# Ledger of designs, part 10: VHH binders against Epidermal growth factor receptor kinase substrate 8-like protein 2 (EPS8L2)

Target 1, 157 residues: Epidermal growth factor receptor kinase substrate 8-like protein 2 (EPS8L2), of Homo sapiens (Human) (q9h6s3r46to202)
Amino acid sequence: MHETSQYHVQHLATFIMDKSEAITSVDDAIRKLVQLSSKEKIWTQEMLLQVNDQSLRLLDIESQEELEDFPLPTVQRSQTVLNQLRYPSVLLLVCQDSEQSKPDVHFFHCDEVEAELVHEDIESALADCRLGKKMRPQTLKGHQEKIRQRQSILPPP
Below, E stands for the ipSAE of ESMFold2; O stands for the ipSAE of OpenDDE; V2 stands for 0.75 times the mean of E and O plus 0.25 times the DockQ between their complexes.

## First folded at step 4 (VHH)

Design p3 (from d9a with S56R P108T; framework vhh_8h63_2; at its last look DockQ between E and O 0.84; V2 from the best seeds 0.00; counts 0 for: pae E 2.7 > 2)
Fold by OpenDDE, look of step 5:
Parts: sequence; structure tokens; C-alpha cells
Structure p3 (fold): chain B 157 residues (1-157), chain A 123 residues (1-123)
Amino acid sequence: as target 1 above (157 residues)
Amino acid sequence: ELQLVESGGGLVQAGGSLTVSCAASGFTVSSNYMGWSRQAPGKERELVAGIYSGGRTYYADTVKGRFTISRDNAKNTLYLQMNSLKPEDTAMYYCARGRYKFTGYYHTYMDVWGQGTQVTVSG
């Protein structure tokens, strides 16, 4: 069992990928998010995103209650959206379980760790799951080093 | 069968109070995110209050300090206590269940809706 990584994130929006919502692609979803953001129609919710070799889990930041569990096989796509919103570091996930007729797109602002690092973690987990590889441990090791280096050169808040 | 039924709407004078209720069937209110939305004539539907399964609540700025969302687990019912009502609060009020245990402003988060209850505030 691989290490469980945990990230502080802010949920921004979730969309159903359906033509009735004018969302047939990830780009459509991004455009809609931008539109909502410009109208200040985003309610952020702080939560914890956990990544392990089985699933992506969302936890309430205060109660630690599980808000959602996305088994890795249900995660169809992960991608970053950088510097396009008032939220500069955004992770999107496309997820669909067997009970859903359409996939959902979830947007999370990564406010403490760059979305790119979270994305790389998730991608490594997906690769390991799909291809039987063991890439994630090295990915996480590299991330830890990057974080340590950044902390050493940045002045305290 | 999943169902929400709102009640308690009516006519109230500005400055008055009103409580609307939402009875759920087919699922447990306390185990889900629940929200109250409203739609005034000619305006888009807007989320005004939400309560997560863990009990955390959110309010729109327009109703913060005046409205309170709550639930009675024994009755499997959601409530919206509305105080200091204003004419601009006039709207059809809907209760809804969230598709997930997290949500935001956008209403596509909701997968079960009630029929609504009309609240009219006279000036």
C-alpha cells in the first residue's frame, strides 16, 4: 500500500458533462467556471484531498468526515488550470462511476501546494493503477524535495 | 422514490418572520447536503442557504444574519427560518438535495428538487 498524500484544497465548482448544460468538453467546463468566477458565483469550500493507491478522497477540513470517495478507476482525467482565474492554481478532475450516465467535472483550487504537484501525484497514482507500475513513490519523493527547497528560500510569512 | 415537499410559504409583512419546511422521503436529510434556493420573477434561481451532512452551514450574503437553515432528523425535515424579511425576499423557495456532500453556488450540484413554496413579503 502506497503512502497517502494529503492536500488542502478549495472546492470551486462541479459540473455535469452534458450537452444540456453546454458542457461537452473539459474546455467547456473551464469556460463556464471562468464565467461563474467573473460573476462572483463561486462558493469556495475548504477541504482535504487525499490521494492513495486506491482512490481520491475528499474530507471535511474540520470534522474530517468523508465527503466523497473517487476510486481511481472512476477518475477519467486530471488536469491543471493555471493562471486563468482569480484562483491561480486549479486542479480539475473528471469522474464517473457506474451509476452515473454522465461524468462530472470537479474544480479545486490548490492554495497551499501547486496544482501541478497534486496533478502529478494523481497521475502517478492513475498510472500505477492502470498500468501496474510503481511510479508514485518516486513522484512523492521528488515533490517533498521541491517543497523543502521552496520553504528554505522563502521568507516566513 | 426520492421526493422533497416544501410548505410554510405565505404572505408576510416587511420585518416579519416566516419558517418554511421541506419534508424529505426516500433518503435521509441528515446524511446529505441540503439547500434552499429561491427564484424571484424575472430573476435566476439563487442558492440562499445550505447545510452539509456534518452540520456546517452556508448563507448567501443577502440573507446572512437573517436566515437560518436547520433540520430535524427525527422528522427528516429541512427548515429555513427567515427573519427581518424584506420585499426583495419575495420569491418561490425551493429545497434541494446535493448530488454530493459538497457544493457551491451553482445549482447543477442539486439532484432532487421540491415543487417550491411561495413567499411574498409586502412592503
Scores: ipSAE 0.307, ipTM 0.669, lowest interface PAE 1.1, mean pLDDT 90
Fold by ESMFold2-Fast, scan of step 4:
Structure p3 (fold): chain B 157 residues (1-157), chain A 123 residues (1-123)
Amino acid sequence: as target 1 above (157 residues)
Amino acid sequence: ELQLVESGGGLVQAGGSLTVSCAASGFTVSSNYMGWSRQAPGKERELVAGIYSGGRTYYADTVKGRFTISRDNAKNTLYLQMNSLKPEDTAMYYCARGRYKFTGYYHTYMDVWGQGTQVTVSG
């Protein structure tokens, strides 16, 4: 279970990870972003990025229209890219749904909070999703709560 | 099934104006990010204008202030109004649909392309 978090971000670029584009790794995508940024070929769009227990959602900043929904199982990777050319705080997402033959790499500039904090929230949501596949979330929370309660018990007088 | 067809290209003198059009079939232009790119002989395709699903527009520095991207939802058609044309604007002009509703500059972000319409600007 994850509560919905919301972040103001600027979308910088999305690339297809495909050999025809010479983008076969995240490092290739980062190099492409840096190259495009240096040539002033980045068109930014301000968005709200929401993190919840089912998906990552992108909404238009003005209208709140849903631009995209990435179900958590389709999010393969979350990473920070810091201190690049014109962007001090960049979030990178690798996503691939069942309809796609190739993954996409999405880049966002995080201006209200550090990309590291957004990344940590996403990793937490992904971890909760994985726990749902291997263990029931309520079982883990119950076990942790019992440990905490035991540790707080004082000896009788 | 999914199709974009450009029209309106031609020969125009420097300083003149021209509007190119792009008719869409199989999808709705207002529901997608749409763009115009161009390719001159011996050069790579470059995006010159884009319009995201919500209507905000984007332009390359080379055309900013001279070109205007727009759409007519009733006609399901995308337009590029080109003013103050220069010989350097001579190119094949292509319309394209983005893979997502939000903007993207890089040409591989586009998944449906038209066949192009030639614009030639003479001095």
Scores: ipSAE 0.602, ipTM 0.804, lowest interface PAE 1.6, mean pLDDT 83
Fold by ESMFold2, look of step 5:
Structure p3 (fold): chain B 157 residues (1-157), chain A 123 residues (1-123)
Amino acid sequence: as target 1 above (157 residues)
Amino acid sequence: ELQLVESGGGLVQAGGSLTVSCAASGFTVSSNYMGWSRQAPGKERELVAGIYSGGRTYYADTVKGRFTISRDNAKNTLYLQMNSLKPEDTAMYYCARGRYKFTGYYHTYMDVWGQGTQVTVSG
């Protein structure tokens, strides 16, 4: 049972959620991402997404230098986006700290562990942080069981 | 307080080379994602090169192999070396800092911009 979970992800895009960019909802942001993808204008970046009891952290995959830190209180929304892109498993996060007048939406392709599992980890961390619950240990235990079962079925290369 | 000041633009003949530079104040270029964008007359601004805080670089396909982004940490300065220049490279070139230490190839997500330096390629 990990206190800190780590997932390989590919960052796809980040947008400011602002009327001047015609992005006032997550649906607007998803449409913009689909448009950019159809024009082959998405430059992906591999990184590590860590979840712990304080924040969501993004690390450079090679050097493990911290690229960004999103304290859990600044995470307004976590949502999966399935089969709406050429990327089958996408996670979005809406974040806004107290210094920002508008939130940002971040999109990640979850190419290692499916976005649903990453999302559930994040949601349990948010619930524990905000509501004083103890959901995350059981959530992670369930995820380890699902991952173990997958490894026993699919032989490695 | 945060500033980016470009210099080094000018007129150059097709096939030639030019280096533009960008001095930063109020923050450290080596600790941030930095990029060069350009805007040609009548066109939308486009990101052409970027460098992550860890030093990894990337380039738009239109400039890959011809342009090189770099930085001098002692001078807190970002550079763009442009080789094999073509008339279609004519544009105002802007340096910028990303809001985050990563990029989605969307210049609308830069939070500090320079004033730009004009690069004009003739012939």
Scores: ipSAE 0.286, ipTM 0.567, lowest interface PAE 2.7, mean pLDDT 84
ESMFold2 (binder alone), look of step 5: mean pLDDT 85; pTM 0.847

Design p30 (framework vhh_brivekimig_d4)
Fold by ESMFold2-Fast, scan of step 4:
Order: C-alpha cells, then sequence, then structure tokens
Structure p30 (fold): chain B 157 residues (1-157), chain A 124 residues (1-124)
C-alpha cells in the first residue's frame, strides 16, 4: 500500500537518557550534540527514514537493508531543533522499547527536506496510532523533488 | 566518568579466533544494552553486534553472523566478543559502546569519552 512516507536523512547521534550522563531531558541531549558538533566529532550516516501506520523504519541508503524498526508505541516524542547547530534542520526522536531500561534520544539532519515536515508526518502517525486509525497515503512529491535537486548539483569540472 | 576499555586484539591468520573484552565503569552496566563497532583502515565505523541489558537478546551484522558471538557478564561489568573463522575483511579497530542500534552515525570514537579500541589484524 501507499500509506508509507520516505525521507532522506543523516543520522547524527544517539544518546542514552540517563541521570549518570547528565541527560535527563531533551535539552540536555541537544546541549551534548552542540558540543560534539563544535568539536567536529560527528560521523554522519545517510539513511532512509520511513513512516507508516505501524512504525518508523531506518533503512541503509545503499542496500535498503533495515537498520532499525521503532514500533509507534515505543516512540515517546518527536521534535525539531532549528538553527541551534551548524546543521540547520534537525529532527529529534525519543524512543524506548521493552528491552531498554532507559530512553534513547536520536538526532537526524534533514538536508533535503525540512525537519518540520518529517516531524508533522510522525506526529500524524502517532496520533492515528493512539486513536486506532490508519495513516493516510503519502505522495512521492518530496522524493521526486529530492532527485531533481541532486541531478542539478554536480562538482565543477 | 564513563569509561570503556577494550582488550584482546592481536594478529591472527585467516580462519583463526580471538576473544575481545570490554571493561565498563562509571555507569550501571546492567541497565544498558551494549554493542561492538569496528572501523577498518580508511573506512567509517560499522556496527558489528549488540546485546540487550539482560543478555537475553543478541543481534549481529550480516557480515559476522554465524562467526561472532556477543556475550556479557553483568556481575563483572564486562562485555565480550568471541570471533571465529576470522577473515582479512575483519581487520579493524574494535570499540565497545553503550546502545543497541545497527547503524553508525556517531562521532568517532562511538562514545563521548575517547576510547583507544583494540586492533584486530587478520593476515596471511
Amino acid sequence: as target 1 above (157 residues)
Amino acid sequence: EVQLVESGGGVVQPGGSLRLSCAASGFTFSSYAMSWVRQAPGKGPEWVSSIYSSGGSTYYADSVKGRFTISRDNSKNTLYLQMNSLRPEDTALYYCARGRYKFTGYYHPYMDVSSQGTLVTVSS
């Protein structure tokens, strides 16, 4: 079916939300990411983020192998972080599954799509999950625009 | 505060075995999933294996399935990686890390405090 949205993102970091790490809030995690960014110690990984009526999925950009699956009930929070980092458009997710004793905070840079759009789709899926509804089908317009932009951006000879 | 000290690397022939250890301190080890991540020369970091906090669930990269075994001893705050049937492609600096995810997108080293890792070289 067409009830799945797909976005190109770069994973920036994942932190464990734990008092011993001085990360008890989302703001603590953002502060830590800013510190790592200022030291140029972020190793980014390009991936696809998919949003459907069951979960959020992360896929490897080259192989399309599933890297992670976050069932919607395990997603506690979705948020944007704008203009606080040298990455201007950042998506933040707080997730905790039954195997994990502490929540995780995930950060993604959205360079080819605005983080607000990704956040809105996730919030819509979470709201539908809470109400027992299905997510609406999404268009491929964003993906098509991304391809067009990539085709026009080439290194100088 | 958080410290992870890897050991057990060395030089081994193809088909050989090594057992890596990671001594953890500065946090409640039994409350966290743990992972092994490696970085081959000239490459970015690659997730190898994860084990959940109780030791009940283990996960492996397709490149190491059937050859590597992750385990932990929560009473000793120690993580292990048993590596069998080693290949030249397994040559890398190996790091342990807190967390359970199959993707790498962290700064190097994988964690906030600098870890030296343990070097594994597989050569004929």
Scores: ipSAE 0.096, ipTM 0.459, lowest interface PAE 4.3, mean pLDDT 78

Design p31 (framework vhh_brivekimig_d4)
Fold by ESMFold2-Fast, scan of step 4:
Structure p31 (fold): chain B 157 residues (1-157), chain A 124 residues (1-124)
Amino acid sequence: as target 1 above (157 residues)
Amino acid sequence: EVQLVESGGGVVQPGGSLRLSCAASGFTFSSYAMSWVRQAPGKGPEWVSGISGSGGRTYYADSVKGRFTISRDNSKNTLYLQMNSLRPEDTALYYCARGRYKFTGYYHPYMDVSSQGTLVTVSS
């Protein structure tokens, strides 16, 4: 069980991981963000990042509207990028739902709370989600096996 | 099926104005960030402007900032680009594009780009 955590973050960029965009790895995405932050003005969006036992949610801090809901199974990776950018504390998320052919890489500046702490909370939620799914399918299979075993004791004559 | 149909292009003299429209269908329009992308003759595509799903945030390429205004009418499923003080270098096919997310950054690299386009020619 994971209670809802809430963090004030600034969205920096979202890139699609596609070879046509020259982004085939997380490292490629980080390099692109470094290039943008040094040569261009990044238009940041203030957001609330919520972590619960079902999903990661993004809320726009100015409008209070829900911008995104990332179900935990769609979150492939959570990583920190520390002191490699103009922004010292960056959270990186790789997300891909079943309708997407390519994953997205999201970057957030974590000014109020260290990105490492946000990352640890997300990893905890992901681990709990994976553990829950792993145990529940196994329990269901065991129950079905017991039912089948009981029914086969008295086969039709 | 996602459909984006651009209109409003034409021929205008330098310093003139045009208003582009994009009629969207096949998705919940207000749930997506939208952008305008252009492609000038002999050049690659250039992102021009973006707007959040609610219309609360707008973003512009430096080349058009102060001259172009992006807006949307979610009740009509329509995206707009008001272009003022047009220059010969603004000559291009203009495309309406749907963002993947309800939010948009300074550069959003992924967009579903319409095949339609509307031609803007700025010539004297």
Scores: ipSAE 0.198, ipTM 0.479, lowest interface PAE 2.8, mean pLDDT 80

Design p32 (framework vhh_7pa5_2)
Fold by ESMFold2-Fast, scan of step 4:
Structure p32 (fold): chain B 157 residues (1-157), chain A 124 residues (1-124)
Amino acid sequence: as target 1 above (157 residues)
Amino acid sequence: QVQLVESGGGMVQPGGSLRLSCAASGFTFSDYAMSWVRRAPGKGPEWVSTIYSGGGSTYYADSVKGRFTISRDNAKNTLYLQMNSLKPEDTALYYCARGRYKFTGYYHPYMDVWGQGTQVTVSS
């Protein structure tokens, strides 16, 4: 069993990164989110965000319906947006799967946990995915066993 | 091929009602959030309503909230928009749009599949 992290988040917005939408960078998307927030045009949806060694999953908090699954190779970027929005703790994800010609930018408010903690967990999962490695037990256990083997020739105190 | 075909538009008097339908084919309809978007002559597109894949979550533009109801029948691959208390400013070509994800952010700027639209005219 691999560890799965779970976070309560609120989805704020999703924008396509396309020149026709005047969104060619993450900064363009952040500015658009700020504009929508100032006009009170953000309707949030509560979700569970799960991070594991294969993907990021979004579940509807009430129905438990799987809303989306982002395989880790499709996640291009994870970033925090702090103190620039009405929401103080925002997670930004840039995702693009093989069915999409353009990436999308997703924004989540992290109300029960700091967005930086969620971001760090995601970056760790992405790094492990790129290395082709699963979560490993700490190798310190092997070192401790070696020490015990050396000490086992002496009577215990 | 992915197709969306809108129907149900027409001419009504102010205060009247219309029900729009959108028949979807060529994809797994139940996997996608669906939206209604309208375009009045000489104006850009205005998002009207979104319904998530399971039908449980619905969202509306402030201009139509309380008057319009979005719904879907996943078994029939059909999206609906019930429009009540119609106003002259509701006059527009109405488009059915497929959301990219099973969820749709408020005022998502792009939908990856659009139908040909159905005309709604509210006049005396």
Scores: ipSAE 0.035, ipTM 0.357, lowest interface PAE 5.0, mean pLDDT 78

Design p33 (framework vhh_surovatamig_d1)
Fold by ESMFold2-Fast, scan of step 4:
Structure p33 (fold): chain B 157 residues (1-157), chain A 124 residues (1-124)
Amino acid sequence: as target 1 above (157 residues)
Amino acid sequence: EVQLVESGGGLVQPGGSLRLSCAASGFTFSDYAMSWVRQAPGKGLEWVATIYSSGGSTYYVDSVKGRFTISRDNAKKSLYLQMNSLRAEDTAVYYCARGRYKFTGYYHPYMDVRGQGTLVTVSS
């Protein structure tokens, strides 16, 4: 898939945004993640996050099995979380499909690329989707150029 | 109607073994990650093990690693938990649960359906 971006990430947690769970806002979810992290109760799973013109996909790193598919219309919010967690680069996604009464909040640590760049790619895909257009090669090229420029500044891992 | 029915619990002495089974119906079993969750008397729910939709990936809480084995048979729409070297601390009602997402967080797997449970008592 020529229009598909792919990132190595670690899943940290998924929470239901519901009053019964004491999670009514993104800030409540972040606070819960911080508490779990401080108690060393975060179990991470390595996976691939793919961004394409229809959805965000999560794939098992070893088997390439599709773990989940989030159609772009179901993605309500993409955000970075910095300097609030022991992980330096965290991506937050809020997703809700038509069968859900409450949204879910997903947290990922971005190992390969900083969460800000993953977030920008997702926002570009969401913007293209809202305009009723497919993700453009120009949009993807712009994002890739940004990554290459940033990699030139930072020391190799 | 979505249903999960657990069986295989009972009274066993420390060091003994039991195999729990869960029969699923009302959904495409092979599309979902499945978990075992337990509740000890007077305690909250504790996640025990998860197996992903294809059976390719398995995960366990530290206290059962090397002793318990989760497995599934997608053709039979069944989930299993082989429990070896049982300890008094393993005494609990064991529940079969459907993970909505095919991935989990450490605190709790994201689960949308749970069965009615089967009691496991480890006692002399």
Scores: ipSAE 0.070, ipTM 0.415, lowest interface PAE 4.4, mean pLDDT 80

Design p34 (framework vhh_7b2m_4)
Fold by ESMFold2-Fast, scan of step 4:
Order: C-alpha cells, then sequence, then structure tokens
Structure p34 (fold): chain B 157 residues (1-157), chain A 123 residues (1-123)
C-alpha cells in the first residue's frame, strides 16, 4: 500500500484484558462497554485513525499530532461490534506490545463510515503483515484499492 | 525522564482540609490524562479522582462533593483539594499518568506512578 487510509472515529473506551478486571475475552470487554454505556459513563474523544502498511495511528482531530502508534505486529485482533450498543458502528481492536504482560482492548465509534469498512481495511493490512508480503493475495489488494477510493486519503508524503 | 512528584500530605484532624500537588516532568503534561489514587492500610489501591486534558473529571462515590481535582497545564501540575476529611480517608495518595492520551476519563489505564504522599486523618 502506497497511501495512508484515514477515518474519523470517536474513542469510547480502553480496557486491560486481565482477570482483575473480569475481562479474559473480548466478549467480557464488550459486556463491560455495554454496562458503561447503559450508565452514561462513556466519554468520547474525536480523533483520526490512519491505516498504513506499518501501523495504525491515532491523531488528535484538531492539531493532527500523533496520539498513539500501534505497529501492525502488536495488533492481535480487529472486530466489529453489532447491535449491542447505543453506537451502531463500533470497531474493536486488541493490541499488545512486547513491554505489556496483558493485552488492551480499544473501542471506537465509526460515525462517518461503517465500522465494517474500517475493519476490512485493517484486516487487509494485518494479512499483508502476517504474510510478510511474499504471499500477498490479489483479492486483498483489490479490496484495499476499493476501500482507499472511498476514504479521506492523505496524499503520499 | 518521566517523573511525577507528590507533595502536600500530612496529619490533619477530622473535618479539616489538605491540598495535594503533583508536579510532572519529562512529557507533554497537557496531552495526558492524570489521576489521584489512594491505598489505605490493608486495602487495594483505588481511584479517587481523575482529570482529562480537556477538563472532564471523574470522582469515586466515596469522595464526590468533598474532593476537587484540578490541573494547571502551564505549571505541569495536578491538584487534589480535600475538604471535610474523615478518618477513613487515611491512606497513601498516589499521582498517576494515563498510558494513552485518548484513554477515557472513567477507569483509565495508568502507566506512570509517583512515590506517594501520606495523608493521616485523626479522629
Amino acid sequence: as target 1 above (157 residues)
Amino acid sequence: EVQLVESGGGLVQAGGSLRLSCAASGFTFSDNYVGWYRQAPGKQRVVVASIYSGGDTYYSNSVKGRFTISRDNAKNTVYLQMNSLKPEDTAVYYCARGRYKFTGYYHPYMDVWGQGTQVTVSS
């Protein structure tokens, strides 16, 4: 991939996947998010999510300064959450870097584009990363091109 | 180097007040979520109050209405004003930085901790 894909998202929550928090699976994390949403305890932050061939980046919406960088090898899972939240278009990411003993679960509301589109873009990037580019499927390349055409895309640097 | 240094702890009589300060260095303070935690003798460390870069605050039910968290980004400092102190507020108070600049203000993940400051409330 030659260009960075960019999406407008709202961060909803981040949880540590740990027994002390009663979160041992993504389903546990989803249940906790639903509970917080029901109690009006979700405080959202607007940001830009960028997908490229090296990492997922989160940028501040106003300054565009980098808030976080998730190298693709640290992203364990990408998933959409359907019909369990007041937010109809939710993206879930599970991330763990080499310095962490436990994974983090991140939730984002995707308001301008459907979470499924963002998820598919991320899965394409992860598949390319896992396959080391030597076994890059042509269908994933075509899918990535279609996603790219719909996005708010940054020009090459 | 990233550092958080607490001050302002001490001994106070029930009904009294204390103001804790936490001085931050080695990172862009204004970008980060910051909170106060406490650990009473024989108990687990629990959140007391936290403040997001945009000013949104969280308070535990045990301190809501009595404690006020605030920040001064120009001074790289976060404060905890503690009023109407009770003997059960006796604990070591810790300042902590949120791991992510985007971590939600309820139940944040903290990755950097201060050394703590002792607060003792006599009956």
Scores: ipSAE 0.158, ipTM 0.457, lowest interface PAE 3.9, mean pLDDT 80

Design p6 (from d9a with G98D Y106T P108R; framework vhh_8h63_2)
Fold by ESMFold2-Fast, scan of step 4:
Structure p6 (fold): chain B 157 residues (1-157), chain A 123 residues (1-123)
Amino acid sequence: as target 1 above (157 residues)
Amino acid sequence: ELQLVESGGGLVQAGGSLTVSCAASGFTVSSNYMGWSRQAPGKERELVAGIYSGGSTYYADTVKGRFTISRDNAKNTLYLQMNSLKPEDTAMYYCARDRYKFTGYTHRYMDVWGQGTQVTVSG
């Protein structure tokens, strides 16, 4: 009934895409994240990211209380950030609701799964939403299967 | 309407203590990230303390160990207890609600602000 995917992530940063912040593109936001990382000015928070047919949700990892809800129509872009020295598996979301004059860029480190898998799941949900369909794409089911297999064969610590 | 009203500021001697309060109307403090920011003479505004909806807290290094943020959910009020006050703590203190429940390490995303309450530390 409820086709919800769930991922453990660490929030790294959120930036307003505004000229006053010197962030007019996603590339500007990525550069700012790299600069903050090199200066040790990133405060991380562990949370759960859920993907369903209506929204992306961020939940407190212990209580599962909702921290934020991004309705799919408010999600403008999902992207992976490759080749970051400190964070090899980074997910980027650009979100803007009707009350915002400027979009926000959210960065997450994907702790237990590669950011590419989370990104593909989100893209599938966005595509399904735009087409007005509730049937999940085959790619999403494949991602869930890949995550299960990866968790099973991870080497012991 | 969303509103925050601060009170409890005043003149206090160095080494003393003071508690400032912030009453919220139109929303629930326990459902949001709430913070205290200050602006000292000639300085930029600084986030000094914050409390997440779940109860976890943030403190700036400048106040860590001296200030305590708390809330009374029944009174819908946010508090900042300030101990071991220093002249450098002299500032206008503002309470605010964060737009997001998870960006509480910075005041940049706060969308509802109070008018402020002045704290002056002599000495």
Scores: ipSAE 0.034, ipTM 0.361, lowest interface PAE 5.8, mean pLDDT 79

Design p8 (framework vhh_8h63_2)
Fold by ESMFold2-Fast, scan of step 4:
Order: structure tokens, then sequence, then C-alpha cells
Structure p8 (fold): chain B 157 residues (1-157), chain A 122 residues (1-122)
């Protein structure tokens, strides 16, 4: 049995990493997102992000319809963006399919859990994929326990 | 081959209305994010309206309340109904398909039409 993680996220932006967009690095994409955020031009789409041993899937929150499927080999990078936006917890993904000449950079606000926990789960799935592992229940269980521990921490009164 | 062909542009007086259409071939309009962008001389292209695969819509503040985006799945055609037109709405209007079914404010568009000119006098 392959275990699937599911996170509620808000999609913020997707940029092509191309010179025509003045985006040749992840830092260029982050700067563009910060600029759009400062002009209050970010509109968000709520969705579910699923992490499993084959892919990252995005589902419509209302219908559960699959919006996109990113096979793990097409995910080049996962990282967090902290304290650069009015959103406290941002996940960044760089994805490129074999049919694409340029990668895409996707940004998500993680409001259910901290982006770093989602990032860790994705990195674990990517590492397992590269090693040819078919199951990650032990790694996923440990990650879920970390999420539970963090979620149980109450803010100061 | 993936194609988008706009039509319906023309000259209209301020306060008037106009509908532009965009016929798609090689893909299904209802399965994709679709948008209308415009570009006036000397200005950057701006997204004015969008429709997600699920039917939710977006409008730029400059056109909100005046423009309506819609689609006819049987005709595989996208529409932009423009009411209460102003001289500042004068631009070349382009329809486009989003690369992904989802998108934020800056949608990555991978298929573009050739545009249809809308001129508002007055």
Amino acid sequence: as target 1 above (157 residues)
Amino acid sequence: ELQLVESGGGLVQAGGSLTVSCAASGFTVSSNYMGWSRQAPGKERELVAGIYSGGSTYYADTVKGRFTISRDNAKNTLYLQMNSLKPEDTAMYYCARGRYKFTGYHPYMDVWGQGTQVTVSG
C-alpha cells in the first residue's frame, strides 16, 4: 500500500523560466512574485496538493477533479520562500516535462501546515523515486507525526 | 495544430456594446483556462478576463462590471461581451489558452490568437 499525503494550498502564480519573461533563475521568479504581491495583484485558487510515490497531483478542492499531475521525475526543485511576501508560508516548485524546452515555476501558499513540512514530504518522495523505492510509509509516517506535533503547539495567549 | 481565431471587432461609439468571439480548433475550450488580453499602442498587454476549466471567472478592475467572459462548449468558442465601452477600451483584443488548467494572477498562456481590433470613438 502506497500512502498519499494531502495538503490544502492556494496557488499564487506560475511563471515560465525563460529570458523572454526576464526569469532566468528561481530568484528572478521570487522577485516577480514579490512585485505582484506589493501591487496587490495576486489572486489565489484553492486546491489540494497530493504527494505520493509516483507524482505530485493538484485537485480542485470542490469537485476533486484532477487539475494537473507532475510525475516525480519532472519535478526539478522544491523549496520554501519565507518572509518575502504577505503570505507567511510559501512553497515553490520547479517542474519540467520532457516535451518542454523551459521549466515552469509554481508558487503555493500553505495555510493548513507550514510550507517546510510540505517541502520535506516532497523531498522525501523525490529521494525515494531516485532510489527506485516503491513504498515510503515509514518516511511518511514520521513526517505526519512532525506535522501533528507542530499543529498541537498552541500560540501564546 | 492548435489554433485560436478571433472575430467581431470593430468601431463602436462610447457607451455602446460589442461582443468579440474566439473559435478554437485542435483542443477543447471547456477543458482549459481561457483568457482575453488587450494591448493598446505604447502599453503592455494586460489580462482583462479569464475563465477556469471549472467555470469560475476573473475580471481586471478596469473592466469589472462592464465585461463578461463566457464560452459555448458545443461551438468550442470563447466570448467577451463588452458593455458601457469607453475610449480607453480601444485596443487589440487577443484570446489565449492557459498552459495549465489552474493559474494565479500571472497565467502562463501557450496558445494565442492573432487579435481583433476594437476602437471606441467619442
Scores: ipSAE 0.175, ipTM 0.470, lowest interface PAE 3.9, mean pLDDT 81

Design p9 (framework vhh_8h63_2)
Fold by ESMFold2-Fast, scan of step 4:
Structure p9 (fold): chain B 157 residues (1-157), chain A 121 residues (1-121)
Amino acid sequence: as target 1 above (157 residues)
Amino acid sequence: ELQLVESGGGLVQAGGSLTVSCAASGFTVSSNYMGWSRQAPGKERELVAGIYSGGSTYYADTVKGRFTISRDNAKNTLYLQMNSLKPEDTAMYYCARGRYKFTGYYYMDVWGQGTQVTVSG
């Protein structure tokens, strides 16, 4: 089983992807966040983001209470947003459970590690969940190397 | 069925205190992020205080040290205790529920009708 990874993050905003909010795409959500950031209208909350083989969990830093649990099948997308915001590195998650008619877009500032590292960990967990197994780059590279070595052993004419 | 009803607004003199209340029905305040926002005439609505499901609180700099957000889980009611009131605190005060326990300012899914607070000089 995947060991739980834990990251310190700041929640920046959550938007519903709905025409009533003028958000029909991830790009619309990013534009809204940029506009709120430029007007200094972002309320941040520090929290812990945990990644495991079943879900993404958010915990309140002060109380350690579970704020939310996103089962991996409900996570539609993980993405980084770089250099478009006052915050240099932002993590974006799109989540939708079976009871929701519209997805939600969540934004986090990653202050302990770069958002790219958090994103890679999440993508790894999502890939393992969706494809039923985790692919190891080292194993794949090792296999390719063995194929090349075998071909080079062919006897000369 | 989901409802928030504010009460306790009124007229107070500068330097006075007032507590506004928000009674919830159809859901539990302790299970959600809850906040108090205000809007003065001709101004944009601003979030002044928030409380997360775990009990952590947040305050806008304009009210920090003067306002206290709290909840009574048994009564399913949210409160905003306002001390050292200033004329600039005059506004319609709204309570709101966040969809998630951590939902921020711009994604509130249930709103109250508001209660007017007027601070005279």
Scores: ipSAE 0.203, ipTM 0.509, lowest interface PAE 3.7, mean pLDDT 81

Design q1 (framework vhh_8h63_2)
Fold by ESMFold2-Fast, scan of step 4:
Structure q1 (fold): chain B 157 residues (1-157), chain A 122 residues (1-122)
Amino acid sequence: as target 1 above (157 residues)
Amino acid sequence: ELQLVESGGGLVQAGGSLTVSCAASGFTFSSYAMGWSRQAPGKERELVAGISSGGSTYYADTVKGRFTISRDNAKNTLYLQMNSLKPEDTAMYYCAREPFRYYGSGPYFDYWGQGTQVTVSG
């Protein structure tokens, strides 16, 4: 629970990185997302994304029940995708657990807080995990405090 | 290649119960949100129930309180328990894997099974 950050996000899509899906790279996944967006085939789900020292968690916005848990060692990549049609601020995660033969690529729209801030928080957590640390750097703690202050003003889900 | 195979459909009397099943293969079943949709002749396909990888469930208003979706990750199987069946529940029922690993991301599915027919008579 220490140093847990929480963000309101909209889930856009999750794709399997497999040649059978014509997705062999992150760029392929981004192109598929743009195609679905152009055809108005993206159906969004509002969620809470939590970042802590053990995992990234996705929670249902109404019940706050855990929908997904990504242990930090299973998160291979985090990046931002900006200005893609109707979604100006998108977070991309590549995750693969030990039960999966292929990675998943997850896309989230971050309109209440910029995807760059969420990405920075995740990068810091991943770096700490790889070093065996349980506490995030001081710089990121400042950003988390500012985000929490802004989110306290937002109406409840 | 991923595959979904539905079974358990059939003819049932109004007020009766039926369970349909979906056997999944070719992907990590436990990691994906799964759903059941149905389509009657001349009508649009309707998403009736969904279940996330974490077990959270969704039901369309037309079936809420009567249908129960569940999953058995050890058997890679999805279930839909249908109680208090009505003639308007008559449809081809399709199992689907959502491109999202969580329920509520809409009716878009990246893979569909061949379906199993459920017919409810008076």
Scores: ipSAE 0.014, ipTM 0.225, lowest interface PAE 7.3, mean pLDDT 77

